# Ledger of designs, part 4: VHH binders against Nicotine blue oxidoreductase (nboR)

Target 1, 204 residues: Nicotine blue oxidoreductase (nboR), of Paenarthrobacter nicotinovorans (Arthrobacter nicotinovorans) (q93nf6)
Amino acid sequence: MGDTDLPCVTGVLLAAGAGKRLGRGPKALLPYRGRTLVEDAAETMLVGGCHEVVIVLGANAQAVCARANLEPYRIVVNHDWSSGMGSSYLAGDAAAHTKNHILVALVDQPGLSVTTVGRLLVSHRPGRISSAAYSSLDSPRVLRRGHPMVIDAGLRPAVASTVSGDAGARVFLRQKPWLVDLIDCSDESTGEDVDTVEQMYRLL

## First folded at step 18 (VHH; from r4 with S106T)

Design t5
Fold by ESMFold2, fold request of step 21:
Structure t5 (fold): chain B 204 residues (1-204), chain A 122 residues (1-122)
Amino acid sequence: as target 1 above (204 residues)
Amino acid sequence: EVQLLESGGGEVQPGGSLRLSCAASGFTFSSYAISWYRQAPGKQREWVSYISSGGSTYYAESVKGRFTISRDNAKNTLYLQMSSLRAEDTAVYYCAREDEYKGWFTDYFDIWGQGTLVTVKP
């Protein structure tokens, strides 16, 4: 075959939260690596191999757009952000070309690095979910699903259907574990089992 | 201090029924989704059922139609009604508080109970 049309990956960065836990304003604007958290996460997704990045904003969309340089990315404003994460996911999913895989990331969750994104994309198998996974100090032999994850284009409708309920994507993943490949990314951890970037700020 | 305490386990013949309870304290129970998990000897923990803060219920395929999850927010208590029990259901059953945001698609749990043993006789 002379030309091969490989599916592209759309990064979907969920950044609609209000940032209330830290009391520091929108989490998307938290300082990280010399820029805002949203800028770092989106660039990481692009450099790691996503063809494009869709950033889903919500409660603080105007402030985020005013204070962050988001010119390289597509912005979707989810006016239904208060209904929960499901509406933000669906808004980002709808913005992605139907034939693309989706790499899903939450703006303040750990594990998002160029190496992790690249490893997921290289390891991805058609018809499956590829999830970054990490071991913890308490259970070093056990990998747990972490962040981020790749949803094959063919599975996007099924995941979207379960997200329309109130259980998030967790129910799809728990009901269909045979569709999930755990990709070991523990070497990208410094040995800390942090839950979110928010927790990492508290550890500093 | 946030706590979850399971009870109601015991021995039962195949085809029998049990009802497990999970008493919650130290947090606003009605605001959280809660799951049941189980762990058979020598195996990893396995998800059994999930109930949202709004009362929507979801089940692993292996228990659907036999188990019913419910909650009583006034008593801060989660329940698992188990029927048509099989030898394969023998396990320690745990309740776990879900984090709606952090666990949206990851394996994240911040609080587990200590478990209650269910033994289904051969």
Scores: ipSAE 0.558, ipTM 0.816, lowest interface PAE 1.5, mean pLDDT 84
Fold by OpenDDE, fold request of step 21:
Structure t5 (fold): chain B 204 residues (1-204), chain A 122 residues (1-122)
Amino acid sequence: as target 1 above (204 residues)
Amino acid sequence: EVQLLESGGGEVQPGGSLRLSCAASGFTFSSYAISWYRQAPGKQREWVSYISSGGSTYYAESVKGRFTISRDNAKNTLYLQMSSLRAEDTAVYYCAREDEYKGWFTDYFDIWGQGTLVTVKP
């Protein structure tokens, strides 16, 4: 295949959750740095080097679209969001060009930075999955995979085939751990998500 | 207190079968995904099987077709039916609770059992 062109990278921002645990509405609309989490994350992905950003919305899609400025981005609504994370991933994956890599991020991880995105994109190896990796205070010498992740265009079909309605792509990673390259991003974030009120307050 | 307790380990001959159990307590069992892991002597812990809160099942390639994961929510118990056992299946087997709502790709296991030893030898 004479395609000498380097594949583009589509950012896929998963923001389909209802945020029931937090009790303050969808996580996408949580205030952060003078705007919303979804706006911040999407911009970070774009500025970080993604060629385009697809935002996957779900239960609160209408509200999110009404309250957040998402004009620069592609919006995909997963109407089957209640089935689980798998359907949201598939929706985002399907929206990306087949030749593109995808960088998958979560809206509830405000620690996402332009540097992290850039580092993953630069470090990405063809035919592999590049995962942000983080060490913990309890295990400073051990890197654990986290978000975001870059999935090579060639692996997207295989990953998608393993995704069910109620499970994300984690199973693929467990089945084929040798395909995953860990990129140390411990200097940028802890890799943790916001799912409690206490965590939210720490970000304010 | 949140707890997982494995049982059913023992010695078995190659080609034999064994069923492991993982009893859960202290939390709403049906709301969580549970995985089996194993650790062979001198080796790293490896993922074996996963069952979602919705009942979807997944397996490592090394055990696919031989192992079956299942759950009984009424009994708060996870099972691993092992068949066609091989020497390389020898390990301590652990069950681990996972919060499915945390992350899309990553592993978030917050509680582990103490493990049960499975030895496959002639």
Scores: ipSAE 0.484, ipTM 0.770, lowest interface PAE 1.0, mean pLDDT 89

## First folded at step 19 (VHH)

Design u5 (from t5 with A33S S53R E100D)
Fold by OpenDDE, look of step 20:
Structure u5 (fold): chain B 204 residues (1-204), chain A 122 residues (1-122)
Amino acid sequence: as target 1 above (204 residues)
Amino acid sequence: EVQLLESGGGEVQPGGSLRLSCAASGFTFSSYSISWYRQAPGKQREWVSYISRGGSTYYAESVKGRFTISRDNAKNTLYLQMSSLRAEDTAVYYCAREDDYKGWFTDYFDIWGQGTLVTVKP
């Protein structure tokens, strides 16, 4: 089977939120590793093995584009970002080639690593959803699904059909849990997002 | 104090109907999506239904067509209308506040009710 028969993977980075909880502006522009969260996440996705990266912006799209170096990536602006992350997902999904898998990540997940991305891509099975999974301190033996996720090209339409402006793809996962493969990434991160000032300072 | 409180549980015959309520307090109810879960004896907790902030509704396949989730933001109350009840619907039913910002692909519930028991038996 020629290399031409393998589906490509489009990284979809969701970064359309206003970051209201932190009060520090958009999460995309938070400093991390000498740059911004959006730059770091996008690069991580690309280096991790995504063939291209689509960044979905929204609330502060102009500011993010002005302040972050996003030239290597495709930018999609969701003008309906206030309706919820579902609309951002749909925008990102629509930007990806229909034959590609998508690896979906959130910009406020600083634990995203090249290793995690690579692990998901290598472990992905056709017709499946591959989810990073993490153990918690309270339940070290129990893996829970987290971000990022790889959605098979064939499942993208079905997933999209369950997504509205204010509803995420998690509904699809709840309806069809047998399609989800958990990939243990507990060694890379806790799967936590940045949503508090304390968490932000830990990254600085 | 943030709280969810389920009510409306009880015994019902197969084929019967029951309406559950979940009363919310201590937070802006309209700003959150909420789900119903249930746990049968000896089984794992399973997702039943979800309603978004905007009112979009979703159901598990096992209850689709029989259950209806709804919300009244003015009353800070979530509902689950159950019809055509079956023995396998017997469970403790929980409502859970969902944090939409924690992950749109993950389940993140920060507040749970204490549950209300539904028993379907002849």
Scores: ipSAE 0.529, ipTM 0.794, lowest interface PAE 1.0, mean pLDDT 89
Fold by OpenDDE, fold request of step 21:
Structure u5 (fold): chain B 204 residues (1-204), chain A 122 residues (1-122)
Amino acid sequence: as target 1 above (204 residues)
Amino acid sequence: EVQLLESGGGEVQPGGSLRLSCAASGFTFSSYSISWYRQAPGKQREWVSYISRGGSTYYAESVKGRFTISRDNAKNTLYLQMSSLRAEDTAVYYCAREDDYKGWFTDYFDIWGQGTLVTVKP
């Protein structure tokens, strides 16, 4: 935390999943650009402008810590990871200073870039949620909210209150769409996560 | 085959009640969260309600206090109890299976039902 009255931004990297869909172990440890997904994502968040990065681990926390270099980052282990992604979000949220905004990213989105992070941070407006947004080839003029997302410090409690163990913050966004600013990041990624073998091979 | 099948739609007077059902087949129903959506003629599809795998329920502001979402995992069925129906509730109602892992903050639906029409008119 800085000595300024301005809120900082804590990066929250959610990496607690077991990676069952891929069958290749935790997604966090998938190779990417000579590193692991978790290392790459965390560094991207930091370089992108987050003041600090909190990595939320879960099912494979021990293995991830053993195999990835996560020294520069804060590690939070969600022991209730099996309850769902919501519990991991809550764990990450709780780890961030109450006055900080949080930039929430998913480890299985290799499309995360320094530019995307920076764009969100620069574009963020107080009292709002800034979401990366992506268009598709099928709908090039339609932006859809995606990851990552910046949640204003003032909204964090409200978002957290809507999150259950097995539900993400998407419900809050559905309930209060007027709070969400879509930041076009279509030039950086498709916004898709890695869930298939084919997608995995693209990372190699 | 993975399928969702809505039923229970019909015509009802304002202030009336209706119960919709969404029957799931071809997948482990209890492993998925599910939402109700609706689409009125000439309008965009809008989110109505959500129930998580664990049974947490959420509602759009427009239906809060009037609609109740529930699920029976033993019957592989999702329900939407609608009360105090209004003309603006007229729409085709859809159930949609959500992917909780892909859509942490996004709307990701991989399976939709065919919809059931609800018409609220005097």
Scores: ipSAE 0.644, ipTM 0.846, lowest interface PAE 0.8, mean pLDDT 90
Fold by ESMFold2, fold request of step 21:
Parts: C-alpha cells; sequence; structure tokens
Structure u5 (fold): chain B 204 residues (1-204), chain A 122 residues (1-122)
C-alpha cells in the first residue's frame, strides 16, 4: 500500500528488579498515586507521547501481571534479570522495532512525568541522545544525566554493544558526550531513586 | 571498611608518562567495575576511563590512545598508564567504584579515593 516509514518512539520501562529491600515485594508493585508504580510509569510514558510501551519484567513477573493492569502495554519477561540491569535493557531494546527511537525509563527512579517525557520527545534531534538532566541546590546549575532518556534508533546498536561489553549505558554517554543533549528537567524531580522506606516519600 | 587509595601522581614535563595505581580494600574488587575521574583546578570532576568487572575498557575521547586502564584482581589494584601528557591533563585523579544499578543512567558512586595529583608543567 505504499506507506511512509516514519520513525516512532517505543517506551522501554525497566521493571525487572525484586524490590525486597523495601519490605513490600517487587518495586513495580509499590503503591503510587492510587495504583502501582509500574502502572503509573507506563501510563506516563504513553500519555507523554511514546507510541507504545514495552515493560521488561523479571523477578515476580507473574505477580506483577496479576496485580497490575498492564493490558495496554507489551510485556517482555527477562529470565536473566539476576545478572543485572544490562540484560533487562538489552531485552527491552531487542523488543522495540529496529527503526524506532526508544525512551528508556527505570521503574524505581523518579523524574518520570508526562511533562518530562513530552519535553524529551519534542527536543529530540535525529542522531542524538536526549537525556533528562537535573541539578540541585548543592550543585547548582550543574546538570547531571538522569531518568529518562531517548536513544535515537541509529544509535541503538552502539549503545547495545557497550551494554553487552559488560558496561552500562552510562559508558556510551561518557565516551560521546557531544552526542548527548541534556534537557533540564529540574522543575520536575531531583532524580533520586527509591531504595528505602524513607525514600518512598520521594514518590510525590 | 571500604577504601580506595590512589598513588603514583607527580610532576612531569609535557609529553611525559606516569602510572597511577588505585589500591582497593574492604570489598570484593573483582565484582565491581571501576573508573578513573579527574578534577582540574576550577573545573568539575570529569570521567577519564572505565574498566568493567570482566575487563572491558572504555575511555573519554580526550584521552583515547594516550591512557590505558587495567586491573589486577589478584592484587585488588586498578592502574592508569598515562602517556603523551599535556598541560590539560593536570588534575587530581580519583578512582571510583561503579554501581551498576543505581548508576545505570546517572553517575552514582558510593565511594571515591582520596585522589593523587598529576601536574604537567607548562
Amino acid sequence: as target 1 above (204 residues)
Amino acid sequence: EVQLLESGGGEVQPGGSLRLSCAASGFTFSSYSISWYRQAPGKQREWVSYISRGGSTYYAESVKGRFTISRDNAKNTLYLQMSSLRAEDTAVYYCAREDDYKGWFTDYFDIWGQGTLVTVKP
């Protein structure tokens, strides 16, 4: 039928961790805004402009699917989740159509809002990485890369190669900082994650 | 008690060479990726090089071809061999233990060394 090949953005939500440090089971099921953290994060990515959302589950995938309404999203179960975050990233990357950009988010890190997602997608330029970035009063006007980020479809193989080389996405970003656009999202979050009970109150 | 202790800094002429060491203790060194960072006077701390727990190496563009990172897991020691040194390499050099989960997107570190000064004369 002669379609135009227009690149879209796949949201990749990394939610494979066990979360037992908080004493409440998987972090994906932590309560947030009247629902689970995974439901809120995935909806935020979709409403913010991702064409689709791929959720990577691992530990307790059955429990998460039974207790969260994930019908609008695609589910990937990473059976190698215990090897670390890299295997979850690679599983989500592999599930996204090769021509799509990906917007990568971790379920247990703040900064994910409809405004942040929309800002990244609007700001994204071809051949680049668009990273949410944050500053604080203790480091004013020093932007630090944070959560989430958009990886251009053309850069996905290079990032995946770095991740497969037993590094993280952070190493690719450190090696090629000229390819990274830092998008100031300090108005939306501090960029901290949720590791302890007292840190749960950062999910405001 | 988790510690990282840098050594091997000093003064060198432009074009010279220097080898830095980072001795690790109090944790299973072979289970962690480790980086070198540096901080020049009046500038922010910047990443220099990374070595994974499996031995894969990565470098900032400004040091590629001049610096070599390596590790000796039997001695719990990280190294940075520096060659063709320039005035812009003058900095305090730090080693830092990577956190592969908390530092996935951001530069998160729970431990730094005390630093070793490298001065490349004008």
Scores: ipSAE 0.433, ipTM 0.748, lowest interface PAE 2.0, mean pLDDT 82
Fold by OpenDDE, look of step 19:
Structure u5 (fold): chain B 204 residues (1-204), chain A 122 residues (1-122)
Amino acid sequence: as target 1 above (204 residues)
Amino acid sequence: EVQLLESGGGEVQPGGSLRLSCAASGFTFSSYSISWYRQAPGKQREWVSYISRGGSTYYAESVKGRFTISRDNAKNTLYLQMSSLRAEDTAVYYCAREDDYKGWFTDYFDIWGQGTLVTVKP
């Protein structure tokens, strides 16, 4: 029985932003489902099938660590968080074992579910990128790539090479769209981020 | 009013060069990343090039080594220098403002120009 050594997957939760737009503090600490967004997202990733979860903090790292229960997870602080999401990604990527795939999620996406995570992990093909995809009300027949994404271990160096402080993996995805598999998750969420006060209140 | 306006399109022979411009108005140009897209007749719109707020540049494989994206923040203008043009480069070229804050993996373009036609023919 060939131990199909399924490659391990490290969840990388990006939560380094200051949340300035909302004016309510770091998004990581926003209440959601009786806990904080960062706790919920991290648990979702773990329960969804990630072998470990790395949480990348930044602007309010101390406050987040003080107020959220993050004991089960690995914490990485991106001191260059102000340079952009790219630096946070690189920090998370660097924390993951080189042989692991990474499932990258954003803390400000409350629509993340155990089902979505599981679906991506099960559907993931070697040598590819698996992206959650969502249809919009305006375009129900069109799937658009969203969060989270699974990046194959073999592609991580190439993705990282295209990432800077202010440029994310989306550039790599544009360069090599043929590597991306869209996994329909429209039944789980709209794929929208919490970026406005109105959106936040809808979640409360 | 927030606006992007492309210019510089026209007819050119294969192997020729052309410089496109995208003039931005109504917003802080330097605060946004911007991309070039193109759409050929009967084909889907495709990404061509990207320049970040910090000036990092990226290209589609099909144009790498031939096209150069640049920006002049003082002039609120994006450029695309095209060289070694090919017939397959024939398309309407669009510039698009990208909202970098809405997502890391997704494409969030909130403003598009009207486009400028580039025709490469003998």
Scores: ipSAE 0.538, ipTM 0.793, lowest interface PAE 1.0, mean pLDDT 89
Fold by OpenDDE, fold request of step 21:
Structure u5 (fold): chain B 204 residues (1-204), chain A 122 residues (1-122)
Amino acid sequence: as target 1 above (204 residues)
Amino acid sequence: EVQLLESGGGEVQPGGSLRLSCAASGFTFSSYSISWYRQAPGKQREWVSYISRGGSTYYAESVKGRFTISRDNAKNTLYLQMSSLRAEDTAVYYCAREDDYKGWFTDYFDIWGQGTLVTVKP
């Protein structure tokens, strides 16, 4: 029985934003579960099954590194963070081994769970994109794509080619919707981001 | 009041051209990425084209090479130049404002226009 060389998965945590909307400093350093959002998200990705985690920092890289314990993870600093999330994605993508799939998450999604990560990794099909999906109370039978997302190693170059400094991977998803598998994670979270003070307080 | 208003729709012959406009008001137009969508009778709404805040443009395969998206920030207006029109292009065309912060992987549209009808027929 030949050693099936299972492809590895690199977690890519995007945390390069300035967090201007919230006005409480970088989202990465917001308190959550007795630690910071960036620590929680990174650990969740690792425990969830990622082989390694790359954290992409930007606007507040120095502060985040000084205040958060990120020793177990690989840090990439995107100096072009102000150009948009696209540059951060590209930086994270470039840090991952070319043969690895990537699981991409945003730091401002506190609903990320070990179960969600595991579910995506187990459900992932070769040559495809696996997206966490969530239903709403108003439309319980309709799944909408959310975060996080697994991108197959073979599709990474194509996705990267569509990403500009200020354009996200959503464009690729619109161009090739048939490559996207929705994985129901409605039981784990609502898929909402932390964007307001009210949302932050609900997490505390 | 924040709003988008499409115009420029009408009837055109196959092979013809048409230019759609989307007028924005009530917000800082230059701070947002915007997309064109269309919905044909009896079909689902489909993405047509996208222009980023920085001016990067993207197209659905079905319209690539025929449609051109552009924006004039000074006029708070989005455009869609359509050429080589086909019967399959018949639809109501919508412009939609995107939230780039929420929608890096997902489609978050917070404002839609009412749409403008494009009919391609002999």
Scores: ipSAE 0.655, ipTM 0.852, lowest interface PAE 0.8, mean pLDDT 90

Design u5 (from t5 with A33S S53R E100D)
Fold by ESMFold2, fold request of step 21:
Formats: sequence, structure tokens, C-alpha cells
Structure u5 (fold): chain B 204 residues (1-204), chain A 122 residues (1-122)
Amino acid sequence: as target 1 above (204 residues)
Amino acid sequence: EVQLLESGGGEVQPGGSLRLSCAASGFTFSSYSISWYRQAPGKQREWVSYISRGGSTYYAESVKGRFTISRDNAKNTLYLQMSSLRAEDTAVYYCAREDDYKGWFTDYFDIWGQGTLVTVKP
């Protein structure tokens, strides 16, 4: 069913933040590879194999839509963005078809690549969470969970319940580590969030 | 200086109880979620419990029902009440400050304590 051998996966791109940490406006609109960061991330998710991409906007949603070409994607505006990342996650999760897996990414994490997205989707096993994972030069034998990650359709209600209970997705992962497959993506990224435009460009 | 200092460890018989404390200084304690971790001899550190800035509590399956995490924001102190202790609970216990942004999907921590030893005797 569908036009692909890959599982039906909705990309959920969390892009609701105000961008104050960089001091240069919404992170979604930062220049990246000749376009905005949000455009690049969403296209990467779609080209990497997601069936569709839902972009969760919040602070400055109107400005983001005016300055970025988001026509290929589904937009969700989270008016409760200031309460924290949990409300944005729940808004994106709610927008995805209940039968689809979701691939969750943050707009401000560079190193998201078509290869990483594709690897996660191909490696995903039913009933599991597939997390990109990274090692460092300091500890090359130790993989640590990073992003993006795939949450199986069957696990989405349980993850959403944990997020609604005033905890991040990381608490669900800690409570049920046997449900998590770590997918080695060390060749593609370090898995770090980026707090500056210069730091992002150093990862290219 | 930003610090976390664990205390209250000691030797206890199986089935016994112990209360650990984690004293925080140098930051706004009430603004952070905090976790307990432990490291048994020969094992990697493992997560034990989490308390959000709003007071919601979560536990690893291995300790659920036996351990209770709590916080006293007026005293800048995190607690772990441990009961029905077993030999497998023998470990050095650490508190760690959570980062809700950098650690949304990962186990990012910028501050660890030095640990307090709990030994459960045969």
C-alpha cells in the first residue's frame, strides 16, 4: 500500500520556540544551506522517507509562514508553546494519523540528514522506538540516545501520556529501555543541540 | 559555585529503609527537574527516579513501589526515601540536574553530585 516500501511515517518537526537563545529571532528562520532552517529540516525528513511532514510552529508562526515556503507540509500552530516542549510534541502527535509511526525531530538540531532519516526508517521494528544514537571521540564504544527518533504507532498513546504527565519523552524511554533500539548514526552527527549559528556551520 | 551534594548513605540490613538527601546550591533549584541515578559495582550508571519542577514523580520499574522521590524547594533539597531494600540496591547514588531543552530526548546533564554509598548487607 502507498507508493513506497517504507513504513507509513509522519515526520513531526518541532519548531515552536521563540529563538531567544541565539539572539537572532526564531530558529526556524535561521539561514541554512540557502534557505531557512525549517525548510531544510522538513525537506530532509520528507526526502528521507517520511510520508508527510507536520511542522509545529508557535512563537512567530505568522512570520515563519510568511518568510518560509511551507506549502508541501502540514502546519500546526501551538498557541500554548510557552508552557514547554511537551505541548508542542502533543500538538504534533495529535495531528498525525493514528495508524502512522511518527519521526520526531527538533528544528534546532543540525546534522539531521537524509541518510539518518532513511536509516531509522529501514531499521525500525514494529512495537519499538528507534532512536538515532551517537558516540563521541572520548567514548567511541558508548552510544547515547540522540535525535531524531521513530515512535511506533502502537506506542504513541503511552508516550503522549507520559508527556502529558509533566515529563519529557526521555522519562518514558528511561522507564522502558527495553523498548528502545539504538541506531548508530555516529558517522552523520554528534547529536548535540546547537545554540549558535556559528556552531551550526562548524558541523557542516 | 553550582553544586549537588548527596548524603544519607550507609549500611542497612535487607528489608531496611534509608533516606538520601541531595543538597543543591548555586542555582534556582525550583526551576529544574532533578533525577537520582545509581551505579552498582561493575555496572553502568542507571536511572532510578525523576521529579519534575512541578513535582510529578517517575520511577524505574526496578524501584517502583519501594522508593519515593520528593523535593523541598524551600530547603533546596531533593530526597530519596528507600524502603524494602535488597542486595541489588547496593550502589553509589547520585543526583543530577536535568536540562529540559538539551535533554528532551537524551540524557543530557550538566551537574552531577559526587555520590553517597548505600550498602545492603546479606
Scores: ipSAE 0.438, ipTM 0.752, lowest interface PAE 2.1, mean pLDDT 82
Fold by ESMFold2, fold request of step 21:
Structure u5 (fold): chain B 204 residues (1-204), chain A 122 residues (1-122)
Amino acid sequence: as target 1 above (204 residues)
Amino acid sequence: EVQLLESGGGEVQPGGSLRLSCAASGFTFSSYSISWYRQAPGKQREWVSYISRGGSTYYAESVKGRFTISRDNAKNTLYLQMSSLRAEDTAVYYCAREDDYKGWFTDYFDIWGQGTLVTVKP
């Protein structure tokens, strides 16, 4: 009988923001498809194939935990959330087992879908980054890197080092574009942000 | 209101040098990371260099060792010192303000300069 210790994928959901520019409470609690954004995003990651989901909270973490059903997921509270999304990324990365790939998603990107998550996980190749990509609004026939993305376990230290070095993951991706596979997800989302989605809800 | 204005472009011989400037106004320059991008005719805009709020610098592999990015926060000015220029460096060069929240994983910029043309003779 074989002992298969294959790499798992930890979903890392970045949800630490305070809801700036919407004038309302934390974006994690915004209503979306009959529940909160954070509940919808986390379930999408889990159902899409992540073996577990780590949710990184910050602003109003206690209120989010009290008002959203997050029992199926692991919670990390990032007390340094106000310094930027980089600190939230590092907190989530640190919570994932070192042997696992991570699938990183932002809570304020409501276009995340089970199909997109599954496509990334199926398409992922060792030693690489698999990024959802979408047709550019400026050039509809050109795919542009978007979110979510899968970071191979072997690349996690290098990405974390870039994030810690006063830059975001974007600098790593810009310096090493040959490590990035763009996975066409245009049929599932345009990558629109939550500010647009909430504004549509408010206009109704 | 928010403006970025590039300058210092021109025609140069292969192997030559140029210094580009990007003057910023209408926002707190020192609070933002800034990048240089370039766009050759018929090509997609590509990243050239990045400097963080804290002064850490990063370069595309194609320009590493030849280009130096710097900033002067007192003058609200970003610089790109280019040396050992090659024909493939011919492009319109743009500075862009980074958005660390919306653009953390993606290339999102709401503010671009008008650009300055650099032509390196064949």
Scores: ipSAE 0.450, ipTM 0.744, lowest interface PAE 2.1, mean pLDDT 82
Fold by ESMFold2, look of step 20:
Structure u5 (fold): chain B 204 residues (1-204), chain A 122 residues (1-122)
Amino acid sequence: as target 1 above (204 residues)
Amino acid sequence: EVQLLESGGGEVQPGGSLRLSCAASGFTFSSYSISWYRQAPGKQREWVSYISRGGSTYYAESVKGRFTISRDNAKNTLYLQMSSLRAEDTAVYYCAREDDYKGWFTDYFDIWGQGTLVTVKP
């Protein structure tokens, strides 16, 4: 199965949210390129090199399964989705084989492409976090951590512990920045300004 | 209107102490984790401390043992007790409401305070 020694990786696609913040129904079902966002994201992870994809559903799980073709993927329903992304992450992490790395993605966030997934997987170093990172044309030397990320199999228990401890993976990353490799994916965001995206979310 | 308002900044001698406050309004404060960030002149914002909804606290290495974060959910207020202040702590300090979803991957925050200046004299 290929000439490249890619890591064994389970894609973990977090798609459990209700989608009501934007007032348009579940984001997993938004149309995108002739299919739903969830179908596009999951296929992107698989084509990009993940060995398998686990989709974590929660709110609207029945509607998503009825309207999207998810047959190629594994489905996990997180009944505790309303408590936040931590419970969805833990459900997806638990479904992945212990020996695999996981590639974690959100169904409704920018930066997920076949190129980005492939780059993260081939760049990944044992014992580390590999995070897609982006810069703007105005500040090309400044990479900002972005979406998605690969968590090494060896780090999964420590990340899960911080998530279970009510801190989330963000605190793990902030406390242990030496474990994080920033992988430049700015070519995938040449029409997107990191500061503009941040400002738009700030005004929301 | 959802707001965060910092106060308590000022000038202090090295080794001194200050207590910063962050007053929250327009949202259910107890349902969110909150962080302190700071930005020195000419530098990017950097994370200082985090307190979870359940009260668990976490600190950047540069402030461990000198700063204490706390929250009073009845008063919708976040605090940062700073002690043993050094010149390198001079910065504008911001509180920020954590976004459980987007904040995982980026330093995205939908709500920031306007900041309060802390100046530690050389």
Scores: ipSAE 0.479, ipTM 0.755, lowest interface PAE 1.7, mean pLDDT 82

